# VHH binders against h2kzm9r124to488, part 28

Target 1, 365 residues: h2kzm9r124to488
Amino acid sequence: RFTIDTSRAKSNQYVVSLCSKKIGIIEYPDGRSDKQPCDVYWHNVVLSDMNKIVTSPQSRVNKFPGMTELAKKISLTHSISSMQKLFPDEYAFYPNSWFLPAHLADFHAFYRKAQALGKTEMWFIVKPDEGAQGTGIYLINSPNQIRNVDQRQLVQEYVADPLLMNDKLKFDFRVYGVIKSINPLSIYVAREGMARFCTEKYEKPDSSNFKNLYAHLTNYSLNKANEAYVHSNTLQDQTRGSKRLLSTVFHQLESRGVKTKRLWHDIKLILVKTTLAMLPEIMLHYEHHFYDSTGPQCFQIMGFDVMIREDGTPILLEVNAAPSLTADHIVPHPGRTLLEGGQRVRSIVDEVIKIPLVRDTLLLV

## First folded at step 5 (VHH)

Design v16 (framework vhh_8ghr_2)
Fold by ESMFold2-Fast, scan of step 5:
Structure v16 (fold): chain B 365 residues (1-365), chain A 125 residues (1-125)
Amino acid sequence: as target 1 above (365 residues)
Amino acid sequence: EVQLVESGGGLVQPGGSLRLSCAASGFTISDYYSIGWVRRAPGKGEELVARISSSGGYTSYADSVKGRFTISADISKNTAYLQMNSLRVEDTAVYYCAKGEYYGSEEYYEPFDYWGQGTLVTVSS
């Protein structure tokens, strides 16, 4: 009797459909023809008309109003920076960051002070804002290298001391949090996550290597374009592949003497503290859209990108309001091109992560 | 219905420039989608040339075109562009505009689920 509308789940529909069948939820993949409300609405992204879709008090949608904008680099940095002013030790997990053009003078002052103290060469990552004239993310080691200095963009200290595995590939963890409710706040952390690896060996940034994004950025879409990228289709690929299970990497780190129980605790605290930093804005948007609601109308799976420094300290890099829940990739048919489509090949790593994540999320609602 | 219509292809001399346009209809580029340019050369396989996140501004390029090609999007015109500079004979191909879903600031859906009809670029004297 429990019902789900997956008509707006798009590429996430396959995993949601599979989980719905496993736990006995009645799915409407094209929406209901009788126009009755469903118990759950599963969307790929946040939409402005969500309050028109979720009209019944017992219905839930898998996105919070405004969450997409709040998770973006500028809004996220603003939320965390506000908390750092009040609780600097509690929010030390986020790199030093500056909004341009507003904080350009502060960035120059920071750089001059660091040089005056004789610190080793510092690198920064520049992330242009949506609609900026610049194209893509890049590394700098001096403020004069900033392109289009008058454009809105984020400058952030680059983590040049990442913890590396024996293959010396830089990696980060995609950790999943589920916000079940914001009043009262209820957040769950998924047991399994993804370790995402660069495709070229890491070396500290210098004038010869700073343009090699395959060594410096762990971004999935970037790295899978490199011929060195290894798809995680088997258990062997899980230990050698460019995507690996978080649990597998944690086991490897533990065997090297890393305090993985403490690390996991600290990562969970990062998810909770980051959600708390965002919570006032989330509540404002939620109350505006669901003012007269008698129960929680929204829940959401969030992706958190966490890097580990060489000393074992976790650092938050990014929050994703719509993490991909796809569990396959396409391989061209023999003798044909990607333009002609291809066979979808299962990703065992993605299945092990995302099927329990979606199943347990549906069971919590 | 989603449609992508390419334009701007043609004949150009080596070292010249062309700008390809991809006009989108049935969706807005301000939505959470990625746009890419894929080329197919005569007698060769296909190559993903460039990709842009419609909301995040993230861009990526094939090694063969880095520093020469620039991908951009004009949200007000609902159009994506590929600016091609310092063109070489080996850039001769049919160029396709393609759309995929976008998840989060740095994640993209693959494969592309909608494709344009293609536009021919010929680089020769």
Scores: ipSAE 0.074, ipTM 0.474, lowest interface PAE 6.7, mean pLDDT 80

Design v17 (framework vhh_8ghr_2)
Fold by ESMFold2-Fast, scan of step 5:
Structure v17 (fold): chain B 365 residues (1-365), chain A 125 residues (1-125)
Amino acid sequence: as target 1 above (365 residues)
Amino acid sequence: EVQLVESGGGLVQPGGSLRLSCAASGFTISDYYSIGWVRRAPGKGEELVARISSSGGYTSYADSVKGRFTISADISKNTAYLQMNSLRVEDTAVYYCAKGEYYGSEEYFEPFDYWGQGTLVTVSS
């Protein structure tokens, strides 16, 4: 009886189809020919015209209207900065940030004040608002190094004190949150996530190493291009793999004296507090599209990128409104690049993370 | 049937400008799709130089071309463009228009599923 349309799930369709079959949901992988509504619509991206898809009060779609823009670096920074003015201790998990061109003067003032106080060399990370997969990201130690200062971009204090494992590779956690509804607000945090490792040894930024993005950025798309990248083809590869289970890394951190129960609690609070910061704008977009609906029409899986400082405190780096739910990776054919495709290889790590995530999300709605 | 047809390639002097066009048929350039410009020179891997999608209004550029190239789309004509300014000898390559799935802040890249034939851009005196 329960039906799902996965015709717009695209690269995420395989995992959604697998989970739908396991739960006993009737799937329409090419959409319904009878034009009757499904109970669930699973899309890979946020829609511009949500009311054309969700036409029944009982139907739900896996994206909130406007969420793509709200999760972007500048909008996210604005939302969190507003909350930091009211609740500075509660929102201390987000690095000092300036969105350009509006806050360029504030950034210059911050830098001059730090120099006047004799602060040790500070580094900043520059992220384009339109960037994905680490594209266009670079490190600076002076405001005069910013490229195209009139362009929309985020300048953020670079966290130079990351907690490292024995291999000295920088890492972050991709943690998944599920927004079941926004009125009333209902958020769930997935029990498993992904630890993503750099492919070169971390050293504090200096003039000799700041261009080595393989040591400074944890982005999967960037790091998989390095010859040092190691695919985790089995769960036994958790010590050497560039992508590992969050639970595995948590066990390793615990053995090193990190208070992982407190860390997990703080990470969950980051997801909740970040969603609360975004909530007013999410509600405005939602009410515009679904103002006459009596029940929740939207739910969404969100990805949160969290790094851990050397002292064990978690820091939010980024929010992804459309995290990948694929459970494979592509190995290019000899003499060809990844852009042309290749052989799909099963990723056990992604399966362990994403199959329960999607299954439990479908059970929640 | 999906088709992508490139035009506008040719010989240009260093510092010159050139505009490439990609006429799409069999699908609509929309929130569900992206159009990318990918270049390939002999002995080099393929480079994604620019991408556009109406989903969230995103555009992206490779660092090597940022500030010099501009990607745009005319939805009414179902055509994407690559405006190439301040051309350098190292921009010499075959430029392909390609259709792919668009992701906002996605860390996993899906390969382009449809490609044009390519158009040669030569930057030399």
Scores: ipSAE 0.251, ipTM 0.614, lowest interface PAE 3.7, mean pLDDT 82

Design v18 (framework vhh_8ghr_2)
Fold by ESMFold2-Fast, scan of step 5:
Structure v18 (fold): chain B 365 residues (1-365), chain A 125 residues (1-125)
Amino acid sequence: as target 1 above (365 residues)
Amino acid sequence: EVQLVESGGGLVQPGGSLRLSCAASGFTISDYYSIGWVRRAPGKGEELVARISSSGGYTSYADSVKGRFTISADISKNTAYLQMNSLRVEDTAVYYCAKGEYYGSEEYWYPFDYWGQGTLVTVSS
């Protein structure tokens, strides 16, 4: 019978265990005691030594070697920028981006040219590299506002014209792609995803509001810390919840005149084109780790964060090599630690998205 | 100015428990940060023991402490904790609180950029 090792699934273990039980896969949550290989290994992150964990040529792991680094802002920007030079129209879905300090002069040149053309005030988002000196993500409207300009960081054009719902909250879509194999290339796009909403009403950036990240960034980990964050405990929370079903939001957009069939087609093309931009590097890492493999040994669920401009144009914000598959969280009791126990809070919206996603991924493999 | 101050270290017998505290100042734990505990034992390298996201939704642990240690954060007190149970002689080390950046809703972690001065934990009979 088909077997899965979930000993390294960590926060993903609940959903993977539930799906394995539903489709009749034999789960080893602590690994196999007989040291025999499983058919599937489920990890929550990419590990550098996975070729030593996945030793059988008939086994598969849910991560591609090197994918964590390839999906990070520097490598992703490099891959997409290389494609933008060859195919600028095809890769216009990724905002103008500059890696510092290498492209500082190019960023200054872009800014001066935009000012000369009389563009309305432009804003940029600055994302420091890993190991940054206590500087988180922030917005700027001038190159002289960059902190520690000699340090590695990404500067990217900030999209100030987002499409808004009636509540005036900025949102993005987390869309899931499944890379079943890279040789031959086989990609699937999940039919359901998540719409993630800011917790403060959006206004175009200015000197009074640019520090209010709760209005400007849709980031889930940031927004769930705000007191205004609304947990979606039922599917009926789709009008006010901070997490909503993509399908529900699409229906609401369609009722407002948005061409949702074209939008979905364009989003699927973003996932495919982004994967193609990353493919050469993915193949290089894959061949290095699995050079003697007779078949596909890796598959992976990828998260794509897509924002919609007010004209209906989708843009890619980020790619996540280990998108969260959690469907609950623990809230400690007041004045106590998590070790003393806490409340399990289920996310029905996350369950509706992530259970079919993981189930269908396991059925594909 | 960012500052992390550890407390709660001391001498404990094998099988005992200790809770370490990390008081943060110059930043809010709920703001795009992760807090972790790193230990350095005499004659051994540094080991990342546990890490928690600013949201409190994601935690990670070293295999050597999994099931025995629990990391938590109290955003109202701007303080992170490491609850250490079933302590072993091998847990003897200086424990450092560290702050890193955390981006996105996924379980990605960035390296630590600010460190406390450390607190000594000694497990002996």
Scores: ipSAE 0.000, ipTM 0.164, lowest interface PAE 13.3, mean pLDDT 78

Design v19 (framework vhh_8ghr_2)
Fold by ESMFold2-Fast, scan of step 5:
Structure v19 (fold): chain B 365 residues (1-365), chain A 125 residues (1-125)
Amino acid sequence: as target 1 above (365 residues)
Amino acid sequence: EVQLVESGGGLVQPGGSLRLSCAASGFTISDYYSIGWVRRAPGKGEELVARISSSGGYTSYADSVKGRFTISADISKNTAYLQMNSLRVEDTAVYYCAKGEYYGSEEYWESFDYWGQGTLVTVSS
């Protein structure tokens, strides 16, 4: 019988336990008392000593060594930029990007050339390497506005032309890819994903609105703090909620004349091409940890954040090496803060996305 | 076993400085953590004051402390710090060190799995 160790699954525990039970996998939520290896080890994050945990060549773990660092903005941008030099058309889905402080002079040169060509209304987004949470992120329209120029940070061209729905809220798609193996490379794209909406109406950046992050960033942790945030627990929330099913939004786009089959194909290509750009570094870390392996030791669910331009072109914003797999949200008790805990409330949107995702991932391995 | 132990709290006069330490055990700070300092003042709710992620590479602050407080991490000592300058009476609170999971995702920014016992900071004349 197939076995799974979920003792290090942490916040993933609920969904993984539910799926294991549904498909008949024997779960060890506290690890095995007999100290025998499990077929699968499920971790919430990438750990430095994965090879000490996965000691049997028949065992698999749900994380690739080094993947958290490789998926971070600076490492990801380095990988994609290397491919853009060789294949600029194939990797045009990633915004022009510069590492600071190393590429500050290159960014100034780009800006000067763009000004000379009459492009006076360009905006850029400045992100610390760890800016996936949206904290410390800000918009600029001149290199002289960069704060703490000596600190490690990413500057990217800001996509000011997003496709909007009738509510005029900016959104992106969280699309899930499953890397089953790297030798041979085998990637699966989940059929369902999440559409994440800003909480204030989008307007093109200008001097009056560039500080309104609730209109410019689709960041879940930022937007859920806004009073306008709507948790998606009902069918009504699927048409107006801050978190909606990708399939629902795709149906709405199709009804408006968007070529959704082409869009989905292009999004799948973004996931494949991004993984290919990262692959040499993934292989180096994998070989270092599992050089004597007789078969695949690692698999991983990755989150890809993709926005759509007004013309229907998808753009990659971020890659997440450990996307959240929770299927609930916490509502604070009356008169208490969220930090004090609260009542856990079922999230239908997260369940519809994450239960099939985890179930199918376990069936693949 | 994950454990966070705070130290450095005490009584300080307005305008003074204090440095809080959070000694981590049962995990390595270099293993992609998220560590925050959360305070709770008498009669007030909890406030996330500062946070640090990715082996100390990323920092964020509440508006109420921005420019006065600095969060840092020493990987070799497996310890996070909160340097508090220009302290005010309203900074009086119990300060908690908290560890969250770092997912490279926004969803867990304010969620913490493990908490220290807290250290009292009193700012008074």
Scores: ipSAE 0.000, ipTM 0.341, lowest interface PAE 11.0, mean pLDDT 79

Design v20 (framework vhh_8ghr_2)
Fold by ESMFold2-Fast, scan of step 5:
Structure v20 (fold): chain B 365 residues (1-365), chain A 125 residues (1-125)
Amino acid sequence: as target 1 above (365 residues)
Amino acid sequence: EVQLVESGGGLVQPGGSLRLSCAASGFTISDYYSIGWVRRAPGKGEELVARISSSGGYTSYADSVKGRFTISADISKNTAYLQMNSLRVEDTAVYYCAKGEYYGSEEYWEYFDYWGQGTLVTVSS
């Protein structure tokens, strides 16, 4: 029988445990006392000593070495920009981007050229290379507004023309890809994903609204802190919730005349092309750790954040090497904040997305 | 058994400095956990003032303390610190050391699953 060590799965342990029971995998939630290898190791994060954990050629771990760094904003932008020079039409799904401090002069030159051509006001988003929950992200309309120009950060064209639903809230899709192997490359795209909604109505950026991140950023951790955030308690009410099923939103878009089959095809191509752009660096790190391996030692669930332009074209915003697989939300205790935790409440939307995702991932490996 | 033991609180005059310590046991700070310092002033809610992740690779600060407070971790001693400089009367609060989950990506748990006892910091003349 198949065995899994979930002792390092942390917040993801609940969903992995549930799926392991469903498909008959023997789970070691505290690790094996006999120190013998498991068939699968499920970790929350990429470890530096992967080769010490996955010593048996029949064992697999759910993270590729180096993936956390490769998925970060500057490394991702470098990988995609390299491909854009060779294949500009194929990689047009990623916004124009500049690494700071290295490409500050190039960004200034781009801005001056756009101004000289009489372009209407342009907006840019500034993102730190390290961060979480939208921390440190802000919008600018001029290069002189960049804070701490000497720090590693990404400046990127802000997509000001998002497709909106009837509630006028900006949204993106969290789409999940599963990299089963890299040699040869085998990637699967989960059919179900998450639509994540802003909590305040979208208006094109201007001097009065650019600081309102609740209208401009779809990040779940940021938006769930707003009083306007709506938890979906049932699958029947997908029109009000701040977190909705991708399939439900796709159905609503199709009803409005959006070509959803083409949209889904283009999204799948974004996942494949992005993985291909990252592949040389992934292979380098993998071979360093698993030089003597005779079979695939790693697999990984990746999260891809995709927004849709008003014309229906998808744009890649971000890649997450360790997307949350939790299937609950926390209601704080009376008189307390979320920082202290609270009562765990089942998130049916997350269960519908993440239980099949993890189950099918375990079946693939 | 996870424990966080805080020390270093006390009375200090405005403009002064204090260093808070948080000794961790039952887990290692480098083992996929984040450590945060959360304060609660009299009559106010909790404010996360500083956070440090696995091996000190990521730090973040509340706008109210940026440039004045520094969070650090000594992995060999399994201890986190909050160096508090240029203290103001409004920094008066009970300060808690708390352990949370770290994803190694753009996502963290917003809440902390284990908390220390809290230590009182009073800034007054």
Scores: ipSAE 0.162, ipTM 0.589, lowest interface PAE 4.5, mean pLDDT 82

Design v21 (framework vhh_8ghr_2)
Fold by ESMFold2-Fast, scan of step 5:
Structure v21 (fold): chain B 365 residues (1-365), chain A 125 residues (1-125)
Amino acid sequence: as target 1 above (365 residues)
Amino acid sequence: EVQLVESGGGLVQPGGSLRLSCAASGFTISDYYSIGWVRRAPGKGEELVARISSSGGYTSYADSVKGRFTISADISKNTAYLQMNSLRVEDTAVYYCAKGDYYGSEEYWEPFDYWGQGTLVTVSS
């Protein structure tokens, strides 16, 4: 009988438990007391001691060693930038990026060249070294606006020409990829994903609006804190909700003349090419930890954040090595903030996306 | 079972320093948890001041305290700290230590599941 340890699944445990029950997997939500290995170990994040937990050659864990660091903005940018030097057209889907302080001079040179070409208004997004959940992110239109220029941070060209829906809210797609194995490389792209909307109408950045991150950043954590955030309580909310099904948005784009079949093909290529850029480092970590394995020890669901330019071309924004698989949202208690918790309410949109994703991932293992 | 006890608050003059301590019991800080410091002043909402991952490998700070405050954890003492330098009148608040799931991605913006009782920090002349 197939067994799964979900004791370290944390907030993702509910969906994994539900899927395990539906497909007949025996779950150990608190771990095994008999010291026997499980067939699958489901963790919410990549852990440094994972190799001590996955001790049987027949066992698998849902994370690759080192993946958390490799997916972070600086390491991801380094991997993609290396590929852009060799294959600039193939990796054009990633914005121009500079790691500070090392590339500060290159960033200044880029900006001066753009000014010489008559581009007087160009915007950049600044992402601090360890600023998850949109914290510390800000927009600039001049190198002189960089805060703490000597500190580690990423500067990227801000995509000011996003494709907008009729509501004029900026959005991105959270697309899920499943890495089944790395030798040989086997990647699956989930058919359903999430469209994540800003909570205030988009206007091109200018001196009056650049501080309004609710209009410029699609980060879920940032936007769900805005009073304008609309939870999708039913599938009928797909035209108004701040979180919508990717398939629904694709149908709306197709109705507007967007070539969605090509768009989906290009998005799948972004997932494959990004994984290929990361692959050498993934293989190095994997070999170090699972050198003597008789079969694949790791698989992983990855989240890819993709925005669409006005001309229909997709751009990769970020990669998440630990995408949330929660199927609820929290309504804070009256007079309290989300930091203090609240009532958990089912999210139908998240269920429609994440239950098939997790179920199919478990069937692949 | 799980308990967080804050200490080190008090009265300090502008420009002064304080170190807050958060003693954890019923769990080990190294066991893949995040610890945060959240403050609340009269008439203001809760502000997440600083957060640290279980191994100390990931930290974040509010813009209002960046460069002045430092969060750390001593695994051997099972205690988290908030070192507060160059204190301002605006830093006057009750400071809460809170425990949540591992912090390392945008999707782990989830509420803290355990909270301390808070410690008062007053910055005034």
Scores: ipSAE 0.142, ipTM 0.562, lowest interface PAE 5.3, mean pLDDT 82

Design v22 (framework vhh_8ghr_2)
Fold by ESMFold2-Fast, scan of step 5:
Structure v22 (fold): chain B 365 residues (1-365), chain A 125 residues (1-125)
Amino acid sequence: as target 1 above (365 residues)
Amino acid sequence: EVQLVESGGGLVQPGGSLRLSCAASGFTISDYYSIGWVRRAPGKGEELVARISSSGGYTSYADSVKGRFTISADISKNTAYLQMNSLRVEDTAVYYCAKGTYYGSEEYWEPFDYWGQGTLVTVSS
């Protein structure tokens, strides 16, 4: 009788509950009253005292200790930049990045060298350390445009040559990876993912358009606020919806001559190489919390945001240690804002992605 | 049973400071939750001014308040705070404390599932 505690799954509980029922797992949606351990603990975030949650050698929790911090833009950039210095070709999938204020001089030096080599139209994206959901992000084409240079922030090369579909909207792929264990290392890549589209047509950055983040950033939370955002209510909406299935977009790319088998292979390598860059820190945190464990105590679904350059090359943008597994969206009541809630409407695109993802993850552990 | 009780509102002069408190009961403020401060001025819609999640050290601020407002939480007192400095007439609003789900990244936010009664902040002279 396999058991799962979903009391701390929060907004992800609905999908986990559906999958548990489908595969015959006994669910405790409010936790166990008998203080007996469950086989699986499903949490929405990483907790500091994870070894107090996983008290049985047979029990597993869906988060690795320290993973939230390691997936953040600053820590992720440190991990990947270290690998880029040793293996520049293997980690070329991550844009050149500078952490400010520490690397301000290095950024100025890079810019001057690029100008000397005739690269006159380079753009960079600035991401504040306190920024979430795309807030505070802006584009620059010169180091002197950086606001508050003494504040903690990330400056990163902006990829100005994205591959576009016929609608000219910039998009990225949310790809899901499942880390089943780190000793031995076992990583799986979900077969389905999400293509997330901007809500305004892409134009190469210039002085007239660089402030239009709806054309430059694919962040879901930013774009769903635009009146041009199109919710995909059916699978047939995939040609115009702001969220589409990765498989659908891949078929469209194949029709245009893109070598999608190579692209998918390269995307899977990005997930593996990124996990390898993070692995030493993950192992350090894991040993601290589970030094007495006789087997794997943790597994985790992670989201990877990947865009495709015009030449078909995939680029890693961000890693999410707690990707949303919700399968609905909220439509606000007439005259009200989303902050107050509204009617929950089924998202069939999210269901097609997330139900198999969670079901297969539970079957793997 | 879950309750959020705001306090610390009142009348203040432009350029002044005010600290709002949000006392939580029926749950423990932790890394499972994001706590936000949402304001509503007469004749305007709701604006999310600040949000915090303790687990990731993530904070976010509306551009209108960035550099002036600071959100924090005291786990031992089960209380969240909004420190408001350099107040302007346009900061006049009812301020609500709200609890939501933490996702740990820039993926997206969900509506807040619990709201306080609100506290009035008036900045005038």
Scores: ipSAE 0.020, ipTM 0.489, lowest interface PAE 6.9, mean pLDDT 81

Design v23 (framework vhh_8ghr_2)
Fold by ESMFold2-Fast, scan of step 5:
Structure v23 (fold): chain B 365 residues (1-365), chain A 125 residues (1-125)
Amino acid sequence: as target 1 above (365 residues)
Amino acid sequence: EVQLVESGGGLVQPGGSLRLSCAASGFTISDYYSIGWVRRAPGKGEELVARISSSGGYTSYADSVKGRFTISADISKNTAYLQMNSLRVEDTAVYYCAKGVYYGSEEYWEPFDYWGQGTLVTVSS
């Protein structure tokens, strides 16, 4: 009989437990006392010594060794940049990027060349390494505005031409990919995802608005702290919620003349091509931990953040190796910030996205 | 079973120092965890005081404690610390050690997935 250890699922345990019950999987929420292996181990994070947890050839864990670091902005940028040198047209979906301090001179050279060609209205986003979830991220229009140039940070071309809907809020899509195996490579793309909206109206960056991150960054942690953030109470509230279903937004884009079948195909290619760029490093870590294994022992849900340019072109912004699978949100107390605590409330939008995602992932493995 | 156990709180005079410890069990502190110290003072909301990510050794601090508090982690002891110097009356609070799930990700600002029981720090004359 199929068994799952959810003792390390943590904040994701609710959704995983619910799905396990629906499928008829025997769950061990505190781990097994008999020291027998489970068929699945569901972890919230990647652990360094996974082969000591997944000792049976028939067992699987929901994380690839090393994946957390490989998905982070510096390693991801390195992997994609390497592929851009070989296949520049096929990896054009990732913005021009420089990691500092190593590439500071290259960034200065790029900026000088752009200015010489008359590109005077160019903006960049600076993402400090290990920034506190939106804190420390800022926009610049000149290299001399970089703070703490000796510290590890990513500088990336800011995409100033996002596709907007009637509310003029910038948005991105969180798209979920499931890596079922890496040998052979097998990736599934979830049909449902979320559209995450800024909480203030978008305007092209200028000296008056570049500090308004609520208009420029689709970052969920940042935007949920704004008083303008709107939680959808029902699926029918999709027109004003700060978090909406991808399928609903795709329908709205189609009504505006966007070629949504082509867009979805291009988004799926972004997920595949990004995973291919990361694959050599993933395989090195996997072979170190599971060298003698006769079958696939890892699978993983990955979150991909994709924005759409005004011309309908998708652009990859970030990859998350541990996307939140929680199906609730915190509503702050009246007159208080989210940091000061609040009431935990069920999120119907997250449930509609994440319950089928986890259920289908468990059925795949 | 995951537990975070705080120690080192107590009564101290203004200008004094305390070192809080957070002993982790049921998981190992690794490059993939973030540990934070969150305080709640009487009549005030929660404040994230300090955060450390084992990945790259990055640390962050609230403006109210910058230059006075230092967060650190000893991976071999599976323990995080908050060194509190030049304590002020307004630092009086219950201090919680909290573990974040991939805390550097955009979706894990709050809530933390596991919290300690809290330790009381009283700064008074």
Scores: ipSAE 0.000, ipTM 0.271, lowest interface PAE 13.6, mean pLDDT 79

